# VH-VL binders against q95uq1: the designs that were tried, part 24

Target 1, 197 residues: q95uq1
Amino acid sequence: MSDNHEEESNVPAYVPGKHVSVDQLKQQDAEDEALKRYKESLLGTGVHAPKDDPRKLVIKEMKIQIEGRPDTIYPLDTKELIKEMKTKPFVLKESCHYKITLTFNIQHDIVSGLKQTNTVYRKGIKVSTEKHMLGSFAPQALAHSVTNPRHGWEEAPSGMLARGSYTAKVVFTDDDNEEHLSVEYAFSIKSDWKSDD
Key: E = the ipSAE of ESMFold2; O = the ipSAE of OpenDDE; V2 = 0.75 times the mean of E and O plus 0.25 times the DockQ between their complexes.

## First folded at step 10 (VH-VL; framework fv_sonavibart)

Design q3 (at its last look DockQ between E and O 0.04; V2 from the best seeds 0.00; counts 0 for: pae E 16.8 > 2, grease 20 > 18.9, placed apart)
Fold by OpenDDE, look of step 10:
Structure q3 (fold): chain C 197 residues (1-197), chain A 127 residues (1-127), chain B 103 residues (1-103)
Amino acid sequence: as target 1 above (197 residues)
Amino acid sequence: QVQLQQSGPGLVKPSQTLSLTCAISGDSVSSYSAAWNWIRQSPSRGLEWLGRTYYRSKWYNDYAESVKSRITINPDTSKNQFSLQLNSVTPEDTAVYYCARVGYEGIWYGDYGMDVWGQGTMVTVSS
Amino acid sequence: DIQMTQSPSSLSASVGDRVTITCRTSQSIRSYLNWYQQKPGKAPKLLIYDASDLQSGVPSRFSGSGSGTDFTLTISSLQPEDFATYYCQQDYTFGQGTKVEIK
């Protein structure tokens, strides 16, 4: 009788914070050390947002990391590259360990309570939905990077039913459920890295 | 469905201010996934973008260089509308004026073009 | 300033014809090219966004292609309702328009 102690990963319940502008954050005397840290983490130095781009979130790269394999990197700087990504699915060997890293810029102001919803489709049918709370992000000189899972690796499904081609859609939403960005990619689960399955 | 309804006078005297309003339904003027634009069209100048207003935790405005010194675009969150003011008008400002939404929802590059337009308002500058 | 040049400025075609309109831009920017249809007395209507993506509700006979500085709008089989003026747009600059008239 192996007591599988499900370690309740005490992921602290994300409490949606009030939308606070960068300017408001700058004006608030951080009496609270926690708030100060929050401000410091969010307050980027003087990143001028492009006037011709009103987007708050701009994706730059998607990286697929597979344990024991070279990284697959999709640059996403241009529309052409984005379209190309969709036509170049990455391969997951069944039972492999993988993680996905998205790199993006935040523009204009803070995005509060950014949530990533990843939906996977097979033959047009939804097979899974994962939601990840990423946190709040401010404009900064360096692009932000988020990795899922945050810790460890995801295991690719295995078995005959798992094998095949998939499409996925990643949607980024904030605390107000405003959709900022959708990302689509494709992948295949195979029995082997070289298999033409 | 998102709709834009324009209102304002169709006749303005030279040196006066052109004022138009665009009422929004089915969307919010403060939507993070939208930018609200004014465009005009004339036989001499074709389609000309004038400016935009949009909210991203704060309000932003961008104006065309050709009208920058004379133009103001203001959002009104209480009425869910945005307005155009063009000062010191001349006969060259005679055109059909349009408000339009640029949508940025659920896309990689966040630009769906101007997907919703007002009905247009003919504005004549005449003495 | 971005310059947009459409070709031709006008064309005559018959119902069922394949129509091709070209748009050239002075620069390649992140804001990609959109296509609009405008009928007399009406506001422009978005047809294609981001060079090749079909706007919702637009018939499949419309298509966009191109990259860099050269873009094309194609109507595979012209319909009676397609006689209009077409505009390309990049960033906040519009082309001069292409009038598609009945032959």
Scores: ipSAE 0.006, ipTM 0.558, lowest interface PAE 11.1, mean pLDDT 84
Fold by ESMFold2, look of step 10:
Structure q3 (fold): chain C 197 residues (1-197), chain A 127 residues (1-127), chain B 103 residues (1-103)
Amino acid sequence: as target 1 above (197 residues)
Amino acid sequence: QVQLQQSGPGLVKPSQTLSLTCAISGDSVSSYSAAWNWIRQSPSRGLEWLGRTYYRSKWYNDYAESVKSRITINPDTSKNQFSLQLNSVTPEDTAVYYCARVGYEGIWYGDYGMDVWGQGTMVTVSS
Amino acid sequence: DIQMTQSPSSLSASVGDRVTITCRTSQSIRSYLNWYQQKPGKAPKLLIYDASDLQSGVPSRFSGSGSGTDFTLTISSLQPEDFATYYCQQDYTFGQGTKVEIK
């Protein structure tokens, strides 16, 4: 179930700075049944990643949830879909409450200390940068899902100066400073959902 | 293709509970891309939305204010269906009842309609 | 406090006629609306969503337009199968219906 895997996947498994491969973890746990259960809860029993795909993090979708309205969902399963995302902006009504959910798979090894950096631009000028620690995530067949903000909602800015078209870039890095993914997207802040402003 | 099949009794006595079921084929009641609605239609009130259930990390229900104190809509993932219970019915609850899906099929923001409907169930509230 | 009114409540038309149905709300609203067709004994059928987008399988003679408080459904050349009642809908509110009858 996505809720069970999301909750389990958000629990830190490792002290940052050292990785142990999935095969090494299975070999090292022979002595302790409690440790074995813990390792299996992190790794997902029998998980095997595609050998031809070296990516540790594979994005599946970005979903924009707006309080009281239907979700906007971007499938991101291909490089073409990721590249095209910024040409298909979503709309936020000023002062609306929203949050963004990212769905992704983890392959090959645990990703420790995953963080996202979201930078927002208006006509090419940077207007904000936000960084969030997401946690550590184990490989598993079912996707992981993380929502920003983690609790409650964000509120879109309001007023004539806030209205307009924006572009943004979200980047995912781990504790080893490896960049796993970069996604460019776009949105507009408007006075009403179908406004031309 | 998605299809909705309704079932339930067509005659209900006053003060009893109206219970209907909508079975889903071609989609899942827990789909992140759908919401599951109940609507009724009568000559005096026309088409009237009653409520919906949908799954977005957890189950949500929204009910029309006019029936909120009497209505329950429940999903059943094992049977892939959702139900309507309307308590304490009166003759004013006599109507054709429909279940309907709202599907969210694009990545673009928009307002979506009810794209799949059940066949309808005529419910008469009478002694 | 939103009221939704369709105009006309009924009309008579001949095959081949251009038919226009209007849906109005008592105040400007944040979302576009949907249009449905209903024949006797059948469930409503979605024709237009988001004011102007055709549902899959709906003939191109149907079109929708409008924003704010005034929305229009147009049938460019009425066919025998188009004699029905038409409803607009926004959020959880439906219009009272427009019956299109044979002249």
Scores: ipSAE 0.000, ipTM 0.447, lowest interface PAE 16.8, mean pLDDT 78
ESMFold2 (binder alone), look of step 10: mean pLDDT 89; pTM 0.928

Design q4 (at its last look DockQ between E and O 0.13; V2 from the best seeds 0.00; counts 0 for: pae E 8.0 > 2, placed apart)
Fold by OpenDDE, look of step 10:
Structure q4 (fold): chain C 197 residues (1-197), chain A 127 residues (1-127), chain B 103 residues (1-103)
Amino acid sequence: as target 1 above (197 residues)
Amino acid sequence: QVQLQQSGPGLVKPSQTLSLTCAISGDSVSSYSAAWNWIRQSPSRGLEWLGRTYHRSKWYNDYAESVKSRITINPDTSKNQFSLQLNSVTPEDTAVYYCARVGYEGLWYGDYYMDVWGQGTMVTVSS
Amino acid sequence: DIQMTQSPSSLSASVGDRVTITCRTSQSIRSYLNWYQQKPGKAPKLLIYDASDLQSGVPSRFSGSGSGTDFTLTISSLQPEDFATYYCQQSYTFGQGTKVEIK
């Protein structure tokens, strides 16, 4: 009876770092090389702070990538596009491999410990909740992009019970539990890409 | 229900500072889901946005370019209010001044509709 | 800077009339167009937000339409309480107003 000690991969518990504002980072003199590197890594070549938009997180695009299939891209630049996304469900073939890429801008300040919570519903009933730590992001000229999963692919559920229409809500929160964005989307799991199931 | 109550003098001499206060009820000045604005209205300039204050991870202020050098908007969390200070006033600053809220939905989508307004304060700049 | 142009600047109408006010913006931006009603001695009141969404408590006779740079506020049947000045707004810029007067 070999006690397979499953090495609990000590994924280091994400210790929420002290929220340091962009301004604080700018004022902190180069005395801490580690902080300087951190600042440089986050701030890049510029701080984007539009005066006419108080949002800290602005989503630009959601991309569904399915292995062997064309990408599905949802532009999310406008309120209408965000609202319309849920009316345009994407299809997942059962057992297909897929991943989701989110593109977004950070404005005004650093968003620390950005977390994505995905809740999936079927016929109004919650069927799953997934939480993904995305990381900390600073304002920069170029949009940020995050892909889930970070490595590899997610496998779509399979079987008769998995097939059907789903709705999902994704919520973005930071270490302070501030909600930055919520979006809803829809998808279907089918036996085949062409099946009207 | 969210309400805004304005207070302050209606007469200011040229070169002095215009000061107004907007008291908030039913919401918090530090609410993540709000931005607090000052707008003025005059026959010559119409409705003119002056600036805003809002809190996220820290306090932010945005000001209209036309008044940027003279304006200060300050939140007071202890009193749940925010103020307007406009320095070096001239007769051109004579207007009805309004405080207003931009709420959650507007902020979330990058829209800026003002759903709650103060009652307005007529401010006359005169010697 | 965003420029807002309303048309007409004023109009005269009777109770029961269909009233249409147009607003043109100098540019299309992310922020949608909003409409306000203002009565003398009162603050502006939000009527329509996001071009077509009716603010809570606003009568259904008010509607908004449009996209891009051209937007319209419509009052399907003018009521006595609707005589006021109407303003469009996008971002932090307001139109010059349209005064709706009794004929």
Scores: ipSAE 0.181, ipTM 0.721, lowest interface PAE 2.1, mean pLDDT 86
Fold by ESMFold2, look of step 10:
Structure q4 (fold): chain C 197 residues (1-197), chain A 127 residues (1-127), chain B 103 residues (1-103)
Amino acid sequence: as target 1 above (197 residues)
Amino acid sequence: QVQLQQSGPGLVKPSQTLSLTCAISGDSVSSYSAAWNWIRQSPSRGLEWLGRTYHRSKWYNDYAESVKSRITINPDTSKNQFSLQLNSVTPEDTAVYYCARVGYEGLWYGDYYMDVWGQGTMVTVSS
Amino acid sequence: DIQMTQSPSSLSASVGDRVTITCRTSQSIRSYLNWYQQKPGKAPKLLIYDASDLQSGVPSRFSGSGSGTDFTLTISSLQPEDFATYYCQQSYTFGQGTKVEIK
């Protein structure tokens, strides 16, 4: 280890450019073949794995997209931001159409058979559990993104019984059932975007 | 519960090689969530970190600059141990030697706190 | 490389006293400072990590504070088992120690 401690800490800071997806980068540069080839070379070059950081999966962002409204974005690139997420609930209007995108880096080694398990609670009681196979991911310089649902939109529940506050926990495991990440978050279902309910 | 048990000779002659082992129970030496360290303590140097070994996609070693030319730390997955070899010892290498673990949170935060220590081995370098 | 200085190098105290030990660094280390207790013939024992986080099983009379270059370990009411040497640590470097002795 270096004796010079003026370098940045091992905890990564939020950097906006970290969240550019591979597809966005390629599309943006479609008219510049030289730049396109250079960026594809970076994506295919050896990924330098941080020696100290034990994480194979490093979450960067959770984005909630709601049809017809601005996105809600949670930066999650520090342990503090991950821990604080549950204190900053997002709002879904009943019957709205939404999707959730998670952005993460993979480091050290391939993660095979990555699975996402999302459990939703109301008043401490489990109301649903959904599992999604995300696939296998290799280490690379740019972050990976996955969106649920993969196609179309999810519809928020409606009715007086659906309105209220919810907590949730999303857990990432691999094909050996080893847990890589757990994030707790919160949301509310309301009758109107501005209501107190 | 993770425990570290040290073994090795307590007396080494000058110019010879000091060799110690640290056996791990309750965790794996190849755990991606830990790093395995050697530290020594003497009146002349106080507590002095010597180096570490850890496994990610392969095995890595990091050594303190002061001993880098003489030290080797090796994992042994079959015995769930890691070892220290310090070559060409002098009386200045007389110390109590400790093994210690830095766990997942110490690595994740980067503060490198050592939450589990071995019992210590007094090593005297003398003719 | 970062220099670390603990103060005082030793102190004498009685059971029940409030004890304060400081650790100063030559450069900012944010909150990345840990505290250990060591009794004679024993390995160091982790007390505090990340400047102020109490390790599991450590009595609440121990607390840590500070950030940047100045850090403090406090024992609010010294107990007989607390007579020991205390070390601060940042990265893989340890302070020189503070010995807490019986008056």
Scores: ipSAE 0.014, ipTM 0.550, lowest interface PAE 8.0, mean pLDDT 81
ESMFold2 (binder alone), look of step 10: mean pLDDT 90; pTM 0.933

Design q5 (at its last look DockQ between E and O 0.03; V2 from the best seeds 0.00; counts 0 for: pae E 15.4 > 2, grease 19.7 > 18.9, placed apart)
Fold by ESMFold2, look of step 10:
Structure q5 (fold): chain C 197 residues (1-197), chain A 126 residues (1-126), chain B 103 residues (1-103)
Amino acid sequence: as target 1 above (197 residues)
Amino acid sequence: QVQLQQSGPGLVKPSQTLSLTCAISGDSVSSYSAAWNWIRQSPSRGLEWLGRTYHRSKWYNDYAESVKSRITINPDTSKNQFSLQLNSVTPEDTAVYYCARVGYDFWYGDYYMDVWGQGTMVTVSS
Amino acid sequence: DIQMTQSPSSLSASVGDRVTITCRTSQSIRSYLNWYQQKPGKAPKLLIYDASDLQSGVPSRFSGSGSGTDFTLTISSLQPEDFATYYCQQDYTFGQGTKVEIK
């Protein structure tokens, strides 16, 4: 016989490291206002976009910077590279300090209120969902870059329960809830960089 | 195209300090995507990693335990170079010394040395 | 500390031969194994990284295979310029080398 106990929330209580999401939201809101003011100051703007590419957001790269360690860089400028990202997991040592930089182009029109929703899984079970506002971005020839956190570092979780292999899905949406991109990726949390845990 | 050019004396007396310099062209010593290494090679020890310097949030150094008490590796951003100083040398420090770049990319691993300097033969003798 | 055993330590071969060099580690390093070629008086040259990925400018007769603890460098048809010493590397540790010399 089994107990049918299901008292859990839709968002598991797992929260990676020291989250500063409130500060991140404030920073992204400030960037949003800056882009709005820039847009309002423009006098006639045209940005050349590829003829048959309907995407407003085109991801180019995700970079994971780890304090005191080499960067991990994911080129994402093809469909195949985006699909294959989950087969190339990165490693975080428990309690390490890291940050993530996204590089992308905006084409056709402004993207207002871009946000990312990151859902993390452990052994097929959802363990967290985190939302971060990135801001508003205008089309331009040069790529945009966004680094989270803007100040300092995030800290990876620690302890025996935190160690292991994770999969994750990050989704990018705007103020109109239009989905611009979805990426699946993978990572491991280990007791040291070369351990088998 | 990244190139590394080494300079420094090839003859050093015992108990003195070995000092070498590696000049970088085609990349920056402060690049977030690279680390700058010193390796030496002798018939008795083969290829032996000595240490590295690199920049992220600040400058970092990692040194091999065998030389950690005697080695210093310093970046010089104004000259786009990095140096090796090895104190209190003995004849056992006689080797060919190489500088090397480790470039960082998810697809290419963490620690492969994709660019090497030409090498400097250093003899430690009286 | 991960021990690396490279074999053979030396071999004699003729032009056109298929040459195989092995590197075995004391514990799994997944695919983080690199191969270098060194000719006398020259710096080492990267051939293969991440076990099997060919460095730019390296001839296609060179290939790498393996994962975990057993890794292989293969030269499908040995050329005169391939007589050299070959090293495997993981992290900051190099194997002791395999000298490939003319028969």
Scores: ipSAE 0.000, ipTM 0.445, lowest interface PAE 15.4, mean pLDDT 79
Fold by OpenDDE, look of step 10:
Structure q5 (fold): chain C 197 residues (1-197), chain A 126 residues (1-126), chain B 103 residues (1-103)
Amino acid sequence: as target 1 above (197 residues)
Amino acid sequence: QVQLQQSGPGLVKPSQTLSLTCAISGDSVSSYSAAWNWIRQSPSRGLEWLGRTYHRSKWYNDYAESVKSRITINPDTSKNQFSLQLNSVTPEDTAVYYCARVGYDFWYGDYYMDVWGQGTMVTVSS
Amino acid sequence: DIQMTQSPSSLSASVGDRVTITCRTSQSIRSYLNWYQQKPGKAPKLLIYDASDLQSGVPSRFSGSGSGTDFTLTISSLQPEDFATYYCQQDYTFGQGTKVEIK
């Protein structure tokens, strides 16, 4: 009877860092050149966020990557495009391997402890909820890109019960539980890529 | 519930400064999700946006071109209010003045004024 | 400068009537069009935001539609409390208003 001591991988408990505003960081940087350089490296010299846009997180694109298939790209630059996304479901073949990449900009301040919550619904009933810690993101010239899963692929469910149409809601929240973004999308699980199931 | 309460004189002499205050309850003048606006309404000019103050990483002010040279909008974080100052008033500045919150949904930059003050009739007269 | 044009400037209607107000903007901008109701001696009240989204607490008889530069506010069945002036707004520009009066 081999006691398989499952080594509890001590994933260090994410200790939410104190939300330090960019302005506070800048003030602190006056005292620490190293910190100033670090901030400059993070903020870049030229990232001007629109002053009239209070959003800290601005989504740009959602990309569905399916192994062996062309990517499905949802541009999300406008409110209309975001609203339309749910009307354009992507198809997942059962047992296919897929991943989702989100591209977004951070504005005005560092978003600490960004968390993605994905909730999937079938016929209005919640079927799953997944939470992913994305990390902390600072304003920068280049958009951030996050792929889930970070490593490898997600496998689409299989079987007769899995097949059908789904809707999903993804919500982005920070360590302060501030909601930065909510988007809805739709997808179908099919037995085949061509099947009108 | 967010409420805006206006205060200030309803009569101003020509060439003087119009001064109004808008007190905020249920929200913060420093809210990232809001902009604090002054609008006026007159029969001749209709509804006219005058300017706004809002806080993001720092304080910003935007003013209508028609009043830009004469207008100042100041936030007061200590009192959770914001003010309007309009210098060198003329009878053309006679109007009902409103403060209003522009709410921001996390969607792409739609601005709507979801909360208004009660309005203040300001008459410019000798 | 954005120009907002409402049509008509005024209309007379009866209780129960369908009322339609049009707003045209000179340009399409990032911000959607909003609709406000104003009663005499009162501040404007937000009715519709983002062209078609109904503000909380606003009766369902109010609806907004449109895209681009042309937008419409519809009151499906006019009620006594609906006699007011309506304004469209985009960005920080307001229309001239449409007065809905009792016939």
Scores: ipSAE 0.264, ipTM 0.716, lowest interface PAE 2.4, mean pLDDT 87
ESMFold2 (binder alone), look of step 10: mean pLDDT 90; pTM 0.934

## First folded at step 11 (VH-VL; framework fv_sonavibart)

Design r1 (at its last look DockQ between E and O 0.17; V2 from the best seeds 0.00; counts 0 for: pae E 11.2 > 2, grease 20.7 > 18.9, placed apart)
Fold by OpenDDE, look of step 11:
Structure r1 (fold): chain C 197 residues (1-197), chain A 126 residues (1-126), chain B 103 residues (1-103)
Amino acid sequence: as target 1 above (197 residues)
Amino acid sequence: QVQLQQSGPGLVKPSQTLSLTCAISGDSVSKYSAAWNWIRQSPSRGLEWLGRTYYRSKWYNDYAESVKSRITINPDTSKNQFSLQLNSVTPEDTAVYYCARVGYGVWYGDYYMDVWGQGTMVTVSS
Amino acid sequence: DIQMTQSPSSLSASVGDRVTITCRTSQSIRSYLNWYQQKPGKAPKLLIYDTSDLQSGVPSRFSGSGSGTDFTLTISSLQPEDFATYYCQQSYTFGQGTKVEIK
């Protein structure tokens, strides 16, 4: 009778933290070294957010990673590039394995409970909605990077009904359901990488 | 539909404080995707941005350098409005004042004013 | 400070005419150019945002273009209701305006 001690992985229940402003965090006498380190990690060395940019989330890049294929990278540093992204669809071969990495900066304050909602459309009809909890992010010198899925790969749909052109909208929201960013992209599912389907 | 309704006196004496209010309907003053602005227009200076208030987990204010020392823009979440105070006014402050929403069509850091108040003519005269 | 110069300051045109207004900025910034229409006694109305995007409800005869420091508003066929003053805007700076008058 092997007592399988299921080690209850005490993954600390993500308690949606009260929106604590960076200023409030600075005022809290961090008696807790861990909190101090967290604050220090969050309060990166003096990256003053541009005063003329009120955005809390600034996207920098979207990277499509496909197993066995070169990465597709969309630089998103400018509004023009973001607008152009939807005009440059990437190709997914049916049944391929892919993941999406987003790179972004956080400015001014902590974004708590950042959630990515990805809605896919075909011929103007909504075909899917996926929600991903990304976490909480503070302003820092280095851009943040998140990959979906976090582990493994997503499999592209297959079959004649799956093939075609798609558009997608990604919306970033926080715990308060405030929208921080919306971007659109396009892709096609094909039977082959070179097929004109 | 989002609407902005301005209110306040149209006559202010020199050295006094100009005070205007902009009431918001159909939107929230604390909306993350918006900034709330004051602009004025005069024949001598044209359209001039004065400042803004906006909420990003906390309240922020940006002011034009030309009025920075005299201007205050305050949000009122309870009334869903924002106000303009301009201290120590002179005849040069005579203008039509507008409140306006800056929208973010896409969160690219660009601003366009898509909703305007009706305007308030303010005359600074003794 | 960004300086914006519109040209012409005023123009006379007839109904049906193609009208072109130019806006030049002193600096090439990442900010897009916006265009407004203003009629006497009214607030400015947004026409074009992000250089070329047409505001909802604005007729398709209006178009915006440009890059760098040079931008253009075009009215393909002037209508009676289009006689107004037009302003360009970048960041927090407005142009001096272009008055479009009936010939």
Scores: ipSAE 0.080, ipTM 0.691, lowest interface PAE 3.0, mean pLDDT 87
Fold by ESMFold2, look of step 11:
Structure r1 (fold): chain C 197 residues (1-197), chain A 126 residues (1-126), chain B 103 residues (1-103)
Amino acid sequence: as target 1 above (197 residues)
Amino acid sequence: QVQLQQSGPGLVKPSQTLSLTCAISGDSVSKYSAAWNWIRQSPSRGLEWLGRTYYRSKWYNDYAESVKSRITINPDTSKNQFSLQLNSVTPEDTAVYYCARVGYGVWYGDYYMDVWGQGTMVTVSS
Amino acid sequence: DIQMTQSPSSLSASVGDRVTITCRTSQSIRSYLNWYQQKPGKAPKLLIYDTSDLQSGVPSRFSGSGSGTDFTLTISSLQPEDFATYYCQQSYTFGQGTKVEIK
C-alpha cells in the first residue's frame, strides 16, 4: 500500500466572488509595477551604504522649476558634477516664479538639525544670505527631498539693478557644526528669456 | 599636527601571527571623516593595501581579498590606536608595513592617505 | 580589479628639466587618482589628490591632470630634492612606481 503524504490543513479558503472590472485589475497591476520600479530606482545608499563612502549627506540633484517653463535639472552625485555646476548657469526672467528642489540620501547615521545656508553674490559682493532649517534625517533607501519655498513660489527680483550674472554658494551644516556639503552654482536674471542682458 | 607611531616586532617565524600597532596623536581613531589603513611594501609586490578600519555609527573593516582569510584590524579607542594581525605568515609576507590615515573622505572612493607612520620592517624567517 | 601601469618605470633627468610621469588604468574610473613621492627609507608622501589638487606644503612645480584611463604627474622644473620614486594610486591599488634618477 502506498500513502500519499500531503500537508494541506488550514489552507485559506478560496475567495470566490468580487466582480472586479478588467480596467481595475490592469490599473492595480500597473500601480504595483510602477511602485516597484520607483523603489528600485531610489535604492543605492542608506541601508546598504557603501562602507568606503564616509559621507552622511549624498546630494543627488538640484531641480529648478520655473512656472510655465521646462525644468532645469542638475545631477550632482559625483564630485565632477558638483565642480562643474558653476559653469552651467540657469536663467531667471525678472519677476518669474520659481522653486528649487534638492534631492539627497542620508547614510551611516542620523543627521540632526540639518541647515542650509545660501549666499548670493554679484560681481564678488554679497547680495543676500538665507538660512533654512531643514530638519533631522535618518538613513533610508528612498531619497529625501526638500523644496524652497516650502509653499507657493519664490519671485525673482526685477529692474535694471537686479539684472545680471550671479554666483552663489549653498552650504549644509548640522547641529554639531559639521559641514556636509558645499556647492557653488551660477544664474542670471534677464529681462526676457531670450535677452542678452 | 597628526602623527602615527608604529610599534611591533620586526622578526616573526613562519606560521606565526604578525602583530603591529599604530598609535595616533593629534586625531582620534573614531573620527567620523577618517579611515585607518595598513599598507605593506616589498620589492616583489610593491605597495599593497591590506585593509582599513573606520567608525560610521559602528566599526567597519575592509580587507584586501589577497589576505582577507588571515587579517584582522582592530581599533582601540581607549589607547587611541589601531592594530594589524596577520595569521599564518610565510616568507612572502616579509615587507615594510605602514599605517596610514585617510583624513578627509567626503566623496565615495576617496583613498588618499595624507598621514603615514614611519614604517616597520618585518622579516618572516626561521 | 583595476590595474595601474606607470610609464616610464624609470627615467634620468637633470635639475631644471620638465618631467612627466603617466599612469594608465585598466578601466575608465569615476574615482580620482592620487600621487605620492617616496625617498629611500621613508614612508610615501602625498603630493596630489583627486587627480589635480595639491596637498598642503607641496611646491607648485608639481601638478596633476587626466581623466578616464590616462593621468599625468608633471614637475615643471625638477629640483635636487625631487629625485625619488613616484607612485600613482586609485581606490585600493598603487602603480608599480617611477624612479626619477639624477642624469
Scores: ipSAE 0.005, ipTM 0.499, lowest interface PAE 11.2, mean pLDDT 79
ESMFold2 (binder alone), look of step 11: mean pLDDT 89; pTM 0.932

